VHH binders against Acetyl-coenzyme A thioesterase (ACOT12). Designs and how they scored, part 5

Target 1, 210 residues: Acetyl-coenzyme A thioesterase (ACOT12), of Homo sapiens (Human) (q8wyk0r340to549)
Amino acid sequence: CIHWDISKQASLSDSNVEALKKLAAKRGWEVTSTVEKIKIYTLEEHDVLSVWVEKHVGSPAHLAYRLLSDFTKRPLWDPHFVSCEVIDWVSEDDQLYHITCPILNDDKPKDLVVLVSRRKPLKDGNTYTVAVKSVILPSVPPSPQYIRSEIICAGFLIHAIDSNSCIVSYFNHMSASILPYFAGNLGGWSKSIEETAASCIQFLENPPDD
Below, E stands for the ipSAE of ESMFold2; O stands for the ipSAE of OpenDDE; V2 stands for 0.75 times the mean of E and O plus 0.25 times the DockQ between their complexes.

## First folded at step 1 (VHH)

Design q13 (framework vhh_6qgx_2)
Fold by ESMFold2-Fast, scan of step 1:
Structure q13 (fold): chain B 210 residues (1-210), chain A 123 residues (1-123)
Amino acid sequence: as target 1 above (210 residues)
Amino acid sequence: QVQLVESGGGLVQAGGSLRLSCAASGRTFSSYAMAWFRRAPGKEREFVAAISWSGGSTFYTDSVKGRFTISRDHAKNTVSLQMNSLRPEDTAVYYCAATRIYRTYSGPDYDYWGQGTRVTVSA
C-alpha cells in the first residue's frame, strides 16, 4: 500500500488511473456467469483474483459517470458498503474516502482508506474512468474496531455508445485480505457479485430523484 | 508492415444485405479486440460493433442491434460484419479497427485502422 503524499498528488492520481487501464487490458479472462446480459469474468493469478463485470446500461455515459464517481452514494446501491465518507478533497477529480463494510459472520467489520481518481474522456474520446486504490494515510490509522483492508486496483470504465446508452465495466484486482469478505463459498460469491451488479444497474437507470 | 484491409463494400438497395470483411496482415491480432466504426456523409465517426479478443463478447450500437452481426475467425485472422435489413441511414465509409484494450469503444483507444470501405444504401 503506498503512503499518501500531497506533494505527489498528481503523480499518484495518474498512476491510479493508469493501473486500472492496465488491469482492463490484461488477457486470460474467463467467463464465470452471464445472467440478464450481465457478464462476469474472472482472472486468477496465483493468490490474487481479479473480477470484471460488464453490462449495457440504458443511461447516458456522463450520467453514469456522475453517479458512480460519487462514492458517498455507493451505500445506496452496494450492499458491501455501509458508509463512504470524504476525508479530503485533494482536487476536483481526486478524493480520499474512508469506507466501512458490514459485519460478516460476527467478525470485526472491515474498513478501507482509498484514493478515488475520476477522469472524463479526452476531447475526441468517449470513455470515462473512475479508479480506486488503497493508500496509507497517517491521519486515519487502523482502528481496533475494524480490520483494515486493501484494494490494490479497482474501478469503472464507462464507454459512451450513443446519447442514451453506455457500457459500464467494473474491475477489481483483490488482495487476499478482502477475499474472505466475499468468500461464503464460490457459489455465494458469484451470486453476491451478480446481485450487486443488478442493484447498480437499477440505480443507474432509476436515479433516486425520479 | 501491420495492415487492416476492408472489403465487401458496395451499392445495395434498402432491405438488402452486405458482408464486410477485414483481413489483418503483418501480425495475428488474436490478442486484440476488433471493431467496426463508420462515418456517414456530413457526420462524425461513430462506433458500430465490437468483438473481444476471445470472440466471447460482442457489442453493437442501438441503431444496428438485431440487423448487424460481428464475428471473427482466428485461423484466417479476419473479422466480419454481416449487415442485414440495410437502411439508407447506414450509408457510410466503414472502418475496421484493433485495440489491445478489449473493453473500449472509444476511437482514440484503437491502435490500428483500415482505410475504409464504402457502403451506399439506395432507397
Scores: ipSAE 0.000, ipTM 0.128, lowest interface PAE 16.3, mean pLDDT 80

Design q14 (from q01 with D99Q L100T G102K W103V Y104T L105Y T106R D109E E110Q; framework vhh_6qgx_2; at its last look DockQ between E and O 0.01; V2 from the best seeds 0.00; counts 0 for: pae E 15.7 > 2, placed apart)
Fold by ESMFold2, look of step 2:
Structure q14 (fold): chain B 210 residues (1-210), chain A 124 residues (1-124)
Amino acid sequence: as target 1 above (210 residues)
Amino acid sequence: QVQLVESGGGLVQAGGSLRLSCAASGRTFSSYAMAWFRRAPGKEREFVAAISWSGGSTFYTDSVKGRFTISRDHAKNTVSLQMNSLRPEDTAVYYCAAQTYKVTYRSEEQYDYWGQGTRVTVSA
């Protein structure tokens, strides 16, 4: 896990975005579920599982980007997130968050400290990026109330199709420490991912009024 | 827009069982996470159990874990609460609730739709 260093924010931001793009570009993704507007792929490497959830959304790409890049709204649609609070607004495109997760199977709940980095497409591009990775931040040390966990690489790639629709691809390179939160019980893992994806579509197509 | 109607309440001896049912109407029952809350005499309404929209994840308050089971049936548009090993402390009005934004399952404030409630009385 990387140490947050404000003097290297641009490098860390770019590294965060590049890690997501590299994950998305890997070969060997296998389809494990297809339901309506949602496709789920997995990639097993060594002893790590990565997930790619592709969803077709009837919402403008720029709106989806705005909504998904604001992690304070994440708990509105993602049941795996109890709270997402901004630690530091670093820059227009980079924020630090403290995230808490629900209790599973009577274990201690997990928490995370993450850097969220976002990018709009270049002039001739059609892809928005929201990248997430854990960082070590001395001002928010682990506490005994939570199991400090790690996101290695996660985020969204949002591809504009036309002015009213987009494809949202969620990626997550899961560590052992966060895996149970995305799997639910062992028998329901794929189903929990499908439910979260459907909730995301609902949220993006029917966003809360400001 | 969802209407929720509870049924199955009544008077039961301690140690007995009851099954509560919540019938939902509306186009998008499958899109809602569902929960049961209860209000005992003189107390605030409290969380009992919740189930995700697909039925893949369930949540329970500690005092009912192992005794109560929440389930849903998409074909019948119903959510059920099987209550076994009932205790006098389970006496309450039980409410069915639904939410579309799955922020947390235990917080009353997150549920947008509520039934009228069904009374459960457990006698010693």
Scores: ipSAE 0.000, ipTM 0.131, lowest interface PAE 15.7, mean pLDDT 81
Fold by OpenDDE, look of step 2:
Structure q14 (fold): chain B 210 residues (1-210), chain A 124 residues (1-124)
Amino acid sequence: as target 1 above (210 residues)
Amino acid sequence: QVQLVESGGGLVQAGGSLRLSCAASGRTFSSYAMAWFRRAPGKEREFVAAISWSGGSTFYTDSVKGRFTISRDHAKNTVSLQMNSLRPEDTAVYYCAAQTYKVTYRSEEQYDYWGQGTRVTVSA
């Protein structure tokens, strides 16, 4: 986990975005599930399992980008999030969040401190980026109430198809120790991902009023 | 645990400027979001401005936007409030405050440490 350094905030934020792009660009992804508007890929490496969840969404890319980059909205559609609160704005496009998770298997709930870095498409591009990684912040130390968890590399790539639809791709680089938390159990892993993806699509196509 | 000491208050004419400073004790200055509050005569204490622990975000009450600027110096463990175009209604005791979590906090109860205050008087 990266220790936050204000003097390096720009480079840390940029590296967050680049890490997600690199993950997405990896070769060797295998299709593990296809359900209507949802396609799940996995990539197994030495001691790492990465997941790629592709969603076809009937909403403009820019709206999806706005909604997904606001992590305070994450608990509205993702059951793995109980709360997500803004700690600080590093910049207009980089925010720090404290996340709490539901209790699984009677353990203590997990919490996370993450940097979210969002980027609009470059000129002539059609891809929005929302990158996520854990950071260490002195202002939010671990507490006995939670198990401090870590996101190594995760986020969303949003590709515009037309003016009213887009593909939302979620990526997560997970260690073997983190996988059970996201799935609840290994046997229900794919189903859980599908349900979360479906909820995400519904949220994006029917956004709540601000 | 953390002591805050304000300075820079005084008497100034309307349209004038003052710069308030708040010095924080200890080595954990970077762990705190900092804010300025003020209490005018006969009124409740109110939020004026806040700056995040990193300094990346600042927030102001509407009445001071464009006139006041909050800043912090990590090397000196200080927070400052530059007050320009002062008005008689800005007359108050100004307090420095610190909290450990969210920069968006604006309520008194959300702040953990307070200074003794420095008096600002703006004459017509």
Scores: ipSAE 0.016, ipTM 0.316, lowest interface PAE 6.4, mean pLDDT 90
Fold by ESMFold2-Fast, scan of step 1:
Structure q14 (fold): chain B 210 residues (1-210), chain A 124 residues (1-124)
Amino acid sequence: as target 1 above (210 residues)
Amino acid sequence: QVQLVESGGGLVQAGGSLRLSCAASGRTFSSYAMAWFRRAPGKEREFVAAISWSGGSTFYTDSVKGRFTISRDHAKNTVSLQMNSLRPEDTAVYYCAAQTYKVTYRSEEQYDYWGQGTRVTVSA
């Protein structure tokens, strides 16, 4: 987890984006599930799990990007999120969020402090990027009400197919602290991921009025 | 550790404007998020506006959105609340508060330091 340094804002944001691109470019992904054209890949390295979820979506890439990069809307489709509040804008395309998660098995709920970095394509027809990682902010210390959790590297890559459709790929290099949110067992996490992906697709194809 | 002192309260006619200021002492001012809360006669204290430690984000309660503007000056260690288009319903004692962000800017229980308040009266 990286300590936040205001003097390094641009460097930390660029590092966030590059980390997601490096994760996506790794070799050794294995297909673990294919249900209703939602493909789930996994990559195991030194007892840590990375997940890649991919689906063709009937929504323009630029609209999917706008909706998925706004984490205040994440609780509308993702049951693993209770709230997402903007802590601070560090630039036009980089924001600090505080995220809270549901209580699981009567344990304390978890929270996260993350940097979200979004990038539009540099050339027409390229890929949109939304990268997220945990940061340490002295101004947002751990609270006794929550167990502070960590996202090492996660995000979306959105590739335009035509004017009305795109491929949405979600990546997550998972820390042990978020595995319980997928039913606390190896078989259960796959089902939870499939259901969350289906909810996301429904949200993107039937977006709210605003 | 901060001490907060409010100023700028007074009597104003409906539709008028007032600017409240909060002066913060202490070397840790730049690490704190700052907020304004108010308490009308016979009512509970309620959230009005907040500003992040960097000044890059501002938050407002719905009833003041578009009328009030919160800002901060790091060089002067001050937080200001510009209040425009004032209504009789804005009559209250206004309090300046400081916190390190924990869960939300909108709950008074999250704030560690409070000023003594400055009175605002809006006549019909």
Scores: ipSAE 0.153, ipTM 0.586, lowest interface PAE 3.8, mean pLDDT 84
ESMFold2 (binder alone), look of step 2: mean pLDDT 83; pTM 0.864

Design q15 (from q01 with L100K G102T W103V Y104T L105Y T106R E108P E110D; framework vhh_6qgx_2)
Fold by ESMFold2-Fast, scan of step 1:
Order: C-alpha cells, then structure tokens, then sequence
Structure q15 (fold): chain B 210 residues (1-210), chain A 124 residues (1-124)
C-alpha cells in the first residue's frame, strides 16, 4: 500500500494503471471454470492468488467503462461492497473512494481507501482501463469499527469489439485480508466469483433506469 | 424524449440569494447524476456543482464551495441549486445537465442531456 502524496499524484495514478496492465500481461494463467461463457482463470505465485474473469458483453465499451469506473454504483451489482463514497476528485479520471464491506461470521466489517484511475483507449487502441489500488490517507485513518483492508492491484480492461459489444476482463491480485469473504473453500470461492460476474454482466446489459 | 427545464433565474444584488430548479420530464431520473454548469458572456461552460444518482455525494467547484448547495427530490424528479452570498462574478446563464452513470465528469462534453438555461444577473 502506498502513502498518498499530493506532490506525486499524477505519477501514482499512472503507476496504478501500469500495474494493472502488467498483471494482465502475465503468463501462466490456468482455466479454473467456464460457465455460461464466463471464463475464470487463476494464477498462483507463491502465497498470492490472482484471478482473471472474462466475458463477452452486449454493451458498448464506452458505456461499460462509464458504469464500471463509477464505484458509487458498485454495490448495485457486487454483494461484496456495502458502500462506496467518493472522498475526493483527484482529477477528471482519478478518484479516491472509501469502501465498506459486509459483516461475515460476526467479524468486524472491513473497509478500504482506494485510488480508482480510469483511462480511455490510446490513439489507434480499443481498450479502456479502470485500475484500483489501496492508498494510505492520513485524513481517513483506520477506525475501531472496521478492519482496514488492502487491494494490491485490481481492475477492468474493456476491449471494444463493435458499436454494441465488448469484452470485459476483471483482474485481482488478491490480498490475504479479503480471502475470508470466499467462505474458506475453493468451490465456494469459484461459485462466488461466477455469481458476482453474472450480476455484473446483467447490470452492464440492463443498466438501471429507476 | 428526455427534457430538462430550468427556472428560478433573475436579477439580484450582490450578497443576495436565488434558488434555481431543474425539472426532468420524459422519464424518471432516479438513476441519473445531475449537475449545474454556467456560461458567462464570452466564456465557455464551466462546472458549478453535481449530485450523485443516490444524492449521497455532492461536488462543487472551488469558487462556490460554502455558498451554493445542490439537492435533489427523487419523488418530484427535480434538482435544485441554492445560491447564497452571490457575487457579480456569478453572473451567467445556468444550465442543468444529466449524466446517466457518473458524477466524476466535470467536462460539459461528458453530459448526455441539457436544459435551455436560466439567466442569473448579480449587480454590484
């Protein structure tokens, strides 16, 4: 986790995006599941597990990008998020969020302070990027009500295919602190990811009007 | 189909107050982020304030923080801008804008729907 430094905010935001791109470019991903055209891959590196989820979505890439980069809407489709509130607009494309997670097994709920960085495709490219990582903000310290958790590297790569469809890829280089949310077994973990992915796809293809 | 109609503009003296209202029609706007922009004579549209789809987050440009308050009424499909301690530099045409998905945009080009504008003149 990186201490937030306003004098370096542009380089920290760019580093967030580059870290996600490097994670996505790694080799050695293994197919774990394929259900309803949702592909789940895992990459095990020593004590760290990374997950990659991919699906063809019937939604324009630019709309999927707008929906997925707005973390205030994350709780509408992701049961692992209770609230996502913007702390500050660092720039037009970089925001600081405070996130809270549900209570599981009578443990304290977890919270997170993250930097979300979004980028449109580079010239002659067709890939949108939404990168997220934990940061340390002295103005939002850990509180006794929550266990402060960490996202090392996570986010979305959204590849435009045509005017009405895209491929959405989600990546997460998982921190040990979030593993309890997967019910402590790999079968339940895979099912939880599949259900969350299906909910995300439903949200992207049928965004709420009310 | 989707229409935004502003009201509440007028002439006011420096230090005074005005309340602008924006009524949305053609569909419900409970899933839309709403914003106010303004354009002074000879200038481009600038961001003033925004409110998230849920009403849980509000955002302001530095020059209006502490003076202006944005709010919404989901039942009436309206968004309001309460403008206090008005200054001559607040003189502009004020526009209501709607974006279906996010309040993180501050560029006018990022908003899908716009009202016709309501004129606010603040005299010295």
Amino acid sequence: as target 1 above (210 residues)
Amino acid sequence: QVQLVESGGGLVQAGGSLRLSCAASGRTFSSYAMAWFRRAPGKEREFVAAISWSGGSTFYTDSVKGRFTISRDHAKNTVSLQMNSLRPEDTAVYYCAADKYTVTYRSPDDYDYWGQGTRVTVSA
Scores: ipSAE 0.005, ipTM 0.251, lowest interface PAE 13.0, mean pLDDT 80

Design q16 (from q01 with D99G L100E Y101I G102T W103Y Y104T L105W S107K E108P D109S E110A; framework vhh_6qgx_2)
Fold by ESMFold2-Fast, scan of step 1:
Structure q16 (fold): chain B 210 residues (1-210), chain A 124 residues (1-124)
Amino acid sequence: as target 1 above (210 residues)
Amino acid sequence: QVQLVESGGGLVQAGGSLRLSCAASGRTFSSYAMAWFRRAPGKEREFVAAISWSGGSTFYTDSVKGRFTISRDHAKNTVSLQMNSLRPEDTAVYYCAAGEITYTWTKPSAYDYWGQGTRVTVSA
């Protein structure tokens, strides 16, 4: 987890995006399931599990990008998020968020402090990027009401196909503290991922009115 | 033992300004969102403004946008509401509220702690 430093904010934001692109470019991904054309891949490295979820979505890429990069809307479709509040606008495309998760098994709820960095496609590309990673903010220390959790590297790559459709790929390089949140076993974990992905797709294809 | 105490209410003429303050005691509210609600005679409690625990995000009801400003001081455990260009329809009892971070800032049920209220009367 990186200590947030305002003097390095531009390089930290760019590194966030680069880390997600490097994760997506790794080799050795294994297909774990395919349900209703939602493909789930996993990559195991020592005691860390990475997940990649991909689906063709009937929504313009630029709209999916706008909706998925706004984490204040994440709780509308993702049951793993209770609240997402902006701590600070680092730039037009980079924000610090405080996130809270629901109470599970009478345990303390989890919270996170993350940097979200979004980027439009370069001229030679057609892929939008939304990258997320945990940061350490001394002004936002862990509190006794929450278990402070960590996102090592996660986010979305959104690839434009035509004017009305795109491919949305979600990546997450998970720490051990996050994995138990999805299921008690691998089969249940995959099902939880599939259900969350299906909810996301419904949200993107039927976005809320302003 | 947790207590929220409002101050700064009073009488003011239309077009005037008033600053409300809320002091929190009994615990540090650095991880809590804070909000102002108001209740006019014969009406239900309505949302006015909220500020996130970090102070980085603020929320306002449409009728007060541009006129009211919410702010907080973490070191003093206080939240303030600066009310400018006051109108007779702003007359109400104003309540300070605190609750853990939530995406439902406008809902009274999202807040765990409440003050007793301070009365604001705006004369025509």
Scores: ipSAE 0.000, ipTM 0.116, lowest interface PAE 18.0, mean pLDDT 79

Design q17 (framework vhh_6qgx_2)
Fold by ESMFold2-Fast, scan of step 1:
Parts: C-alpha cells; sequence; structure tokens
Structure q17 (fold): chain B 210 residues (1-210), chain A 123 residues (1-123)
C-alpha cells in the first residue's frame, strides 16, 4: 500500500494494473473446486494464499468490463460490500473509492480506501482488466468507527470469446494469515466464494437496464 | 533521501537466535511494505519475509516459516526480523527493502534497499 500522490497518479494506476497481470501470470495454480462450471484455483507461495475464480459468462466482454469496473454497483451483487462511494475521479479509467464492509464477528465494521484502475484490451488483444488495490489518502484517514483494512492485489480479467460471451476471472492475493481465520470453516469459505461468484454471474447476465 | 539501515547481524552457533533491525528514514514509513531478503555466497538474493504497510499481513519463504518472525514498529520506524533455530544454511547477508506497490515477494518490485548486515551461523 502507498500514499496517494497526484504527481505520481498515472504511474500508480499503471502499477495497479501491472500487479494484477503479474499475479494472473503466475504458475502453479491448483484446482480447488469446480461447481456449476465455476472453477476455483488456489496458489500458495511464501505464506501467501491467492485465489483465482473463473467462469464462462453469457455477456459481452465490454459490458461485463463496464459493470465490474463500477464499484458503486458492487454492493448489488457482492455481500461483502455494504457501500462503495467514489472519493475522486482520477481519470476516466481510474477512481478512488471508500468501501465499507459488514460486521463479521467483530465489534467494528471494516472499511477500505482503494484505487480501481480499468483498461481496455491492447490493439490485438481481447482481455479487459479491472485492478483494485488499497491506497493511503490523507483526506480519508482511519476512523474510530472502522477497522481500516487492506487489499494487496485483486481484480478481474475479462476475456472476450464472441460478441455475446466472455470468460471472467477474479483474482485476489491474500496472506495465509487469513487461513487461520477460516480454518475451522473451510467449507463455508469455499461456499461463500462460490455463492459470490454465482451472484456476480447473475448480475452480469441480467444487468441493470439503464 | 530514502535510507534503510540494517543492524543486529553477527556470528551465532546453529540452534541460536538473532534479531535483525532496519531503521527507515526519508519517507513515510507507514505507507510502505517492508521486506527482508538475503544473499548467500555464490547465490542470488532470495526473499525471506515481508510485512504489509498496515502490519496486518506477513509473508515468509517456506524454509524460514515457523522459525522467523517479521514485525514492524510504527513509532520507531523500524522493521525487525526475529530469527530462531538458526541453521548453517541461513548464513547470508540480510537486506532490508521497502516497496510501495507490487507483490511482496518479488525482488524486482522493491524500490529501496539497505546495504545489508551479515549473519554467519556456525555448525
Amino acid sequence: as target 1 above (210 residues)
Amino acid sequence: QVQLVESGGGLVQAGGSLRLSCAASGFTFDDYAMAWFRRAPGKEREFVAAISWSGGYTFYTDSVKGRFTISRDHAKNTVSLQMNSLRPEDTAVYYCAAEDWGLPYDRSDYDYWGQGTRVTVSA
């Protein structure tokens, strides 16, 4: 995580995208679950657990990209998000958000301040990118009401298949320290991911009309 | 000017312990992930341990997991590596590194490096 600096905004936004692409290019992913054509892969390295969730979706890639890059709509399908408010429009493709999460066995809810960076495919490519990473903003300091949390590297890669379908891949780089948190409920953890993925797919295949 | 200064290295027998410290200055310490890398004679620098900017996430290479503990002290602007149950194979120069973005165990993602502190573990 970095301090947001307007003099470095283009570099920081590009670094966000490159970090996600680097994560997605790693080798050694293992299939952990396959339910209703939703594939879940995990990668454990250096005490880090990374998750990759992938599914073929009956939605044009450009539409999925538009919907998934708009975090104000994230709470509509992702139960882990209570609110997502835009702090600042850095560019057409880069936004700063303040996110709040539900209370989960804690006295305080969690919040996050993140940079969301979206990129269209390169000239001969067919993959859209939506990258998310925590940043430090002096204008949105930690509050006594929340436990300020951190996203190290997460996001979506959306690969166009044809004019009406795409493959959506979600990545999240998380510390193995999260595993003890879920250790007593591994089945619930994987089920939570599967249910969130299913909700996302339904949202993408039945998008808001306006 | 960003500066990272390591200390705490030395000579120790196998099975012993050492605590390395890295003092950071010239930047907003709380904004950076901090890591330890090491370089043994005749080898490349390898990842050892890292800690996120918040201190909420820690990362370790398999060979040190359970033996080494990384921590940070925000008041002192320091990151520490507690090394227990040291082995001869842990003999190396240990480097402190700071990174404001990227994957914590990828050496190429680190922007700032200390000069290193030597750790020798005798059989």
Scores: ipSAE 0.032, ipTM 0.513, lowest interface PAE 7.0, mean pLDDT 82

Design q18 (framework vhh_6qgx_2)
Fold by ESMFold2-Fast, scan of step 1:
Structure q18 (fold): chain B 210 residues (1-210), chain A 123 residues (1-123)
Amino acid sequence: as target 1 above (210 residues)
Amino acid sequence: QVQLVESGGGLVQAGGSLRLSCAASGRTFSSYAMAWFRRAPGKEREFVAAISWSGGSTFYTDSVKGRFTISRDHAKNTVSLQMNSLRPEDTAVYYCAAGLDYYGSEWTRYDYWGQGTRVTVSA
């Protein structure tokens, strides 16, 4: 987990985006399931499990980007998020959020402090990026009410296909300690991911009014 | 119809103060960053100040930093610019702007604009 330093904000934000792009460029992904044309891939390396979820969505890429980069709307479609509140909008493309998660199989919920970095396609490109990683922010210290948790590297790559459709890819780089928990019941885990993805797609194709 | 309406402009002596207000109507701008720009006679539009959609971040052009303060009231969908220690060089028409995904100094990136309110600072 990286300490947030405002004097280094541009470097930290750029490294966030670069880390997601490097994760997405890895080779060796294996298809774990395909339901309703939602593809789930996994990459198991030594002590790390990474997940990649991909779907063709009937929504313009720029709209999907706008909706997915606004984490205050994340709880509307993602059951793993209870609240997402902006701490600070540090630039037009980089925001600090405080996230709370539901109570799962224990008495203490988790919370996170994350940097969300968003980027529009560069000249001659067609891919939008929304990168997420945990940061240590002294003004939002761990609370006794929550277990402070970490996102190592996660986010969305949104590839424009035409003016009305895009491919949305979600990536998450997880700890190998999660493997014993899910490897024995991979069907239930993949179903949870598929249901979350289906909810996301419905949200993107039927966006709420502002 | 969505509109931004400025108020509070007028004539003031050098060293004086004015408070400009911008009210959004017809649509909530809680998701928008808000900014103030100005245009002096015969000059191009220049950035003055901006405030993020959360209100947690503010940005100022160097010439007004320490003299002007931007603030917003989320419940009323208003943004205000408190202008202190005014100088004749601050004479301009002041415009309120709202940007969905931008709150920097490039005015072409803002989505909605008010009609402007005139500020005249006498020497």
Scores: ipSAE 0.000, ipTM 0.110, lowest interface PAE 17.6, mean pLDDT 79

Design u01 (framework vhh_7ubx_2)
Fold by ESMFold2-Fast, scan of step 1:
Structure u01 (fold): chain B 210 residues (1-210), chain A 119 residues (1-119)
Amino acid sequence: as target 1 above (210 residues)
Amino acid sequence: QVQLVESGGGLVQPGGSLRLSCAASGFTFSSYAMTWVRQAPGKGPEWIATIYSGGSTMRDDSTKGRFTISRDNAKNTLYLQMTSLKPEDTALYYCARDYWGLSEYFDYRGPGTQVTVSS
């Protein structure tokens, strides 16, 4: 996890985006599941599991980007998020969030402090990026009520197809703390990912009013 | 009756350029996304770039600065412009129809055209 340093904000934010793009470009992805045209791929490297979920969505890419980059709306469609509150606006396209997760198996609930960085396509490009990474922020230390968790690298790549549709790809490079869960219940994590993806698609195709 | 035929490959020196073509027939070319994929000896297939029916493109980050995908719907032809070629670009290059991500998921592909980069 990186310590947040305001003197390096631009470098840290750009590194967040580049880390996600590097993850997406890795070789060795294997198809794990295809349900309702939702494709799930996995990549195992040195006891770390990465997940890639991809779906064609009947929504303009710019709209999906706007909705998915606003983490205050994440709890509306993602059951793994209870609350997402902005700690600080680093820039127009980069924000620090405090996230809380639901209680699982009588454990303390988890919380996270993350940097979310969003980028529009470059000239003549068609891919929007939303990158997420945990940061260490001294002003928001671990609390006895929560287990502070880590997102190593995660986010969305949203590829414009036409004016009314896009491909949404979600990536997550998971920490060692998540591996025991997936190893012990492979069927359960796959189902959870499929249900979360379906909820996301429904949200994007039936968005709330501004 | 769907047919894809690649051409334009050959032997080229490092730093050189090549333009690959893929001639399509047996379907309404303009209605489909088209993809370039390569496979080096002893390795699995590697996705290079996709161009959708509307002209939007998705490109592999490792090659996007040197390779450009384009299409000509009037000629039912897909192109790959390759510049600054490296020995590691040596591979069989083939085109595919209706690709949705990884190279293993395409319903039709051509036989390929060989690109060899050496001095």
Scores: ipSAE 0.000, ipTM 0.156, lowest interface PAE 13.7, mean pLDDT 79

Design u02 (framework vhh_7ubx_2)
Fold by ESMFold2-Fast, scan of step 1:
Structure u02 (fold): chain B 210 residues (1-210), chain A 120 residues (1-120)
Amino acid sequence: as target 1 above (210 residues)
Amino acid sequence: QVQLVESGGGLVQPGGSLRLSCAASGFTFSSYAMTWVRQAPGKGPEWIATIYSGGSTMRDDSTKGRFTISRDNAKNTLYLQMTSLKPEDTALYYCAKGEYLYWDTSGDYRGPGTQVTVSS
């Protein structure tokens, strides 16, 4: 197990959640796509791209929260993830994961080390939060087999609407490294996001037996 | 059925003020957070502010000096006081049940909106 300094741990986990909420509250989002009731918005600031994907899901918010905060299940619905393994539990609601991605254009697959921070709704609120960011752990350094990649700020806001349904909003503030792929293949990029969102919805509405 | 009805929009000159209201019914208003959102034609929605059942607020930094969210639980009504209005504030303003932004195509948890136009 990897052990973290307690004071550093609490600060980083709280900042992860606040960064996602700040991203979601940004202005300037532009409508990019609306397919099969899946809405995609983009925000371009100083050559940095942010994506927001939103869909109504026929699943209770608390179950969507449980499923989406468990990154060991991410490869079941997200083709961009090959493996997601827990490195350590920082707390019951904050976990460190090692993630591997498929080989696409590079000779080496990509990997990530991320902190996933989950929060239930505030008192009298109805929004669950799952925030993700890359972290540097000296005990899990970059390896020659992988290209270490970065998630600046990403995650889910899950809004309860009734006992059987919710609205899931996914946000991702992309690094400069993703912009060439976006700019060079806008149609393919948008289609990939739409397909991943559709897969996520299917997974949430038809979860594996638990 | 959840019903939200916005009012108070209209045409106003730059530097003017407007107070928007949202009448809520079909749910226990006092138990839920409520949000104001705006959307200009062809643009994505922009979150303005959320107020929790206890009265605490979360506000967008760019408007929090000019816009104030408040609620009256006895009247099941949400308010947005807007001052020092600018042309870029021109948008359809929505009341929404819950935290943050919802783009619910069913319309059940968001009102039809009230138009605010800021021009000379």
Scores: ipSAE 0.012, ipTM 0.461, lowest interface PAE 8.7, mean pLDDT 81

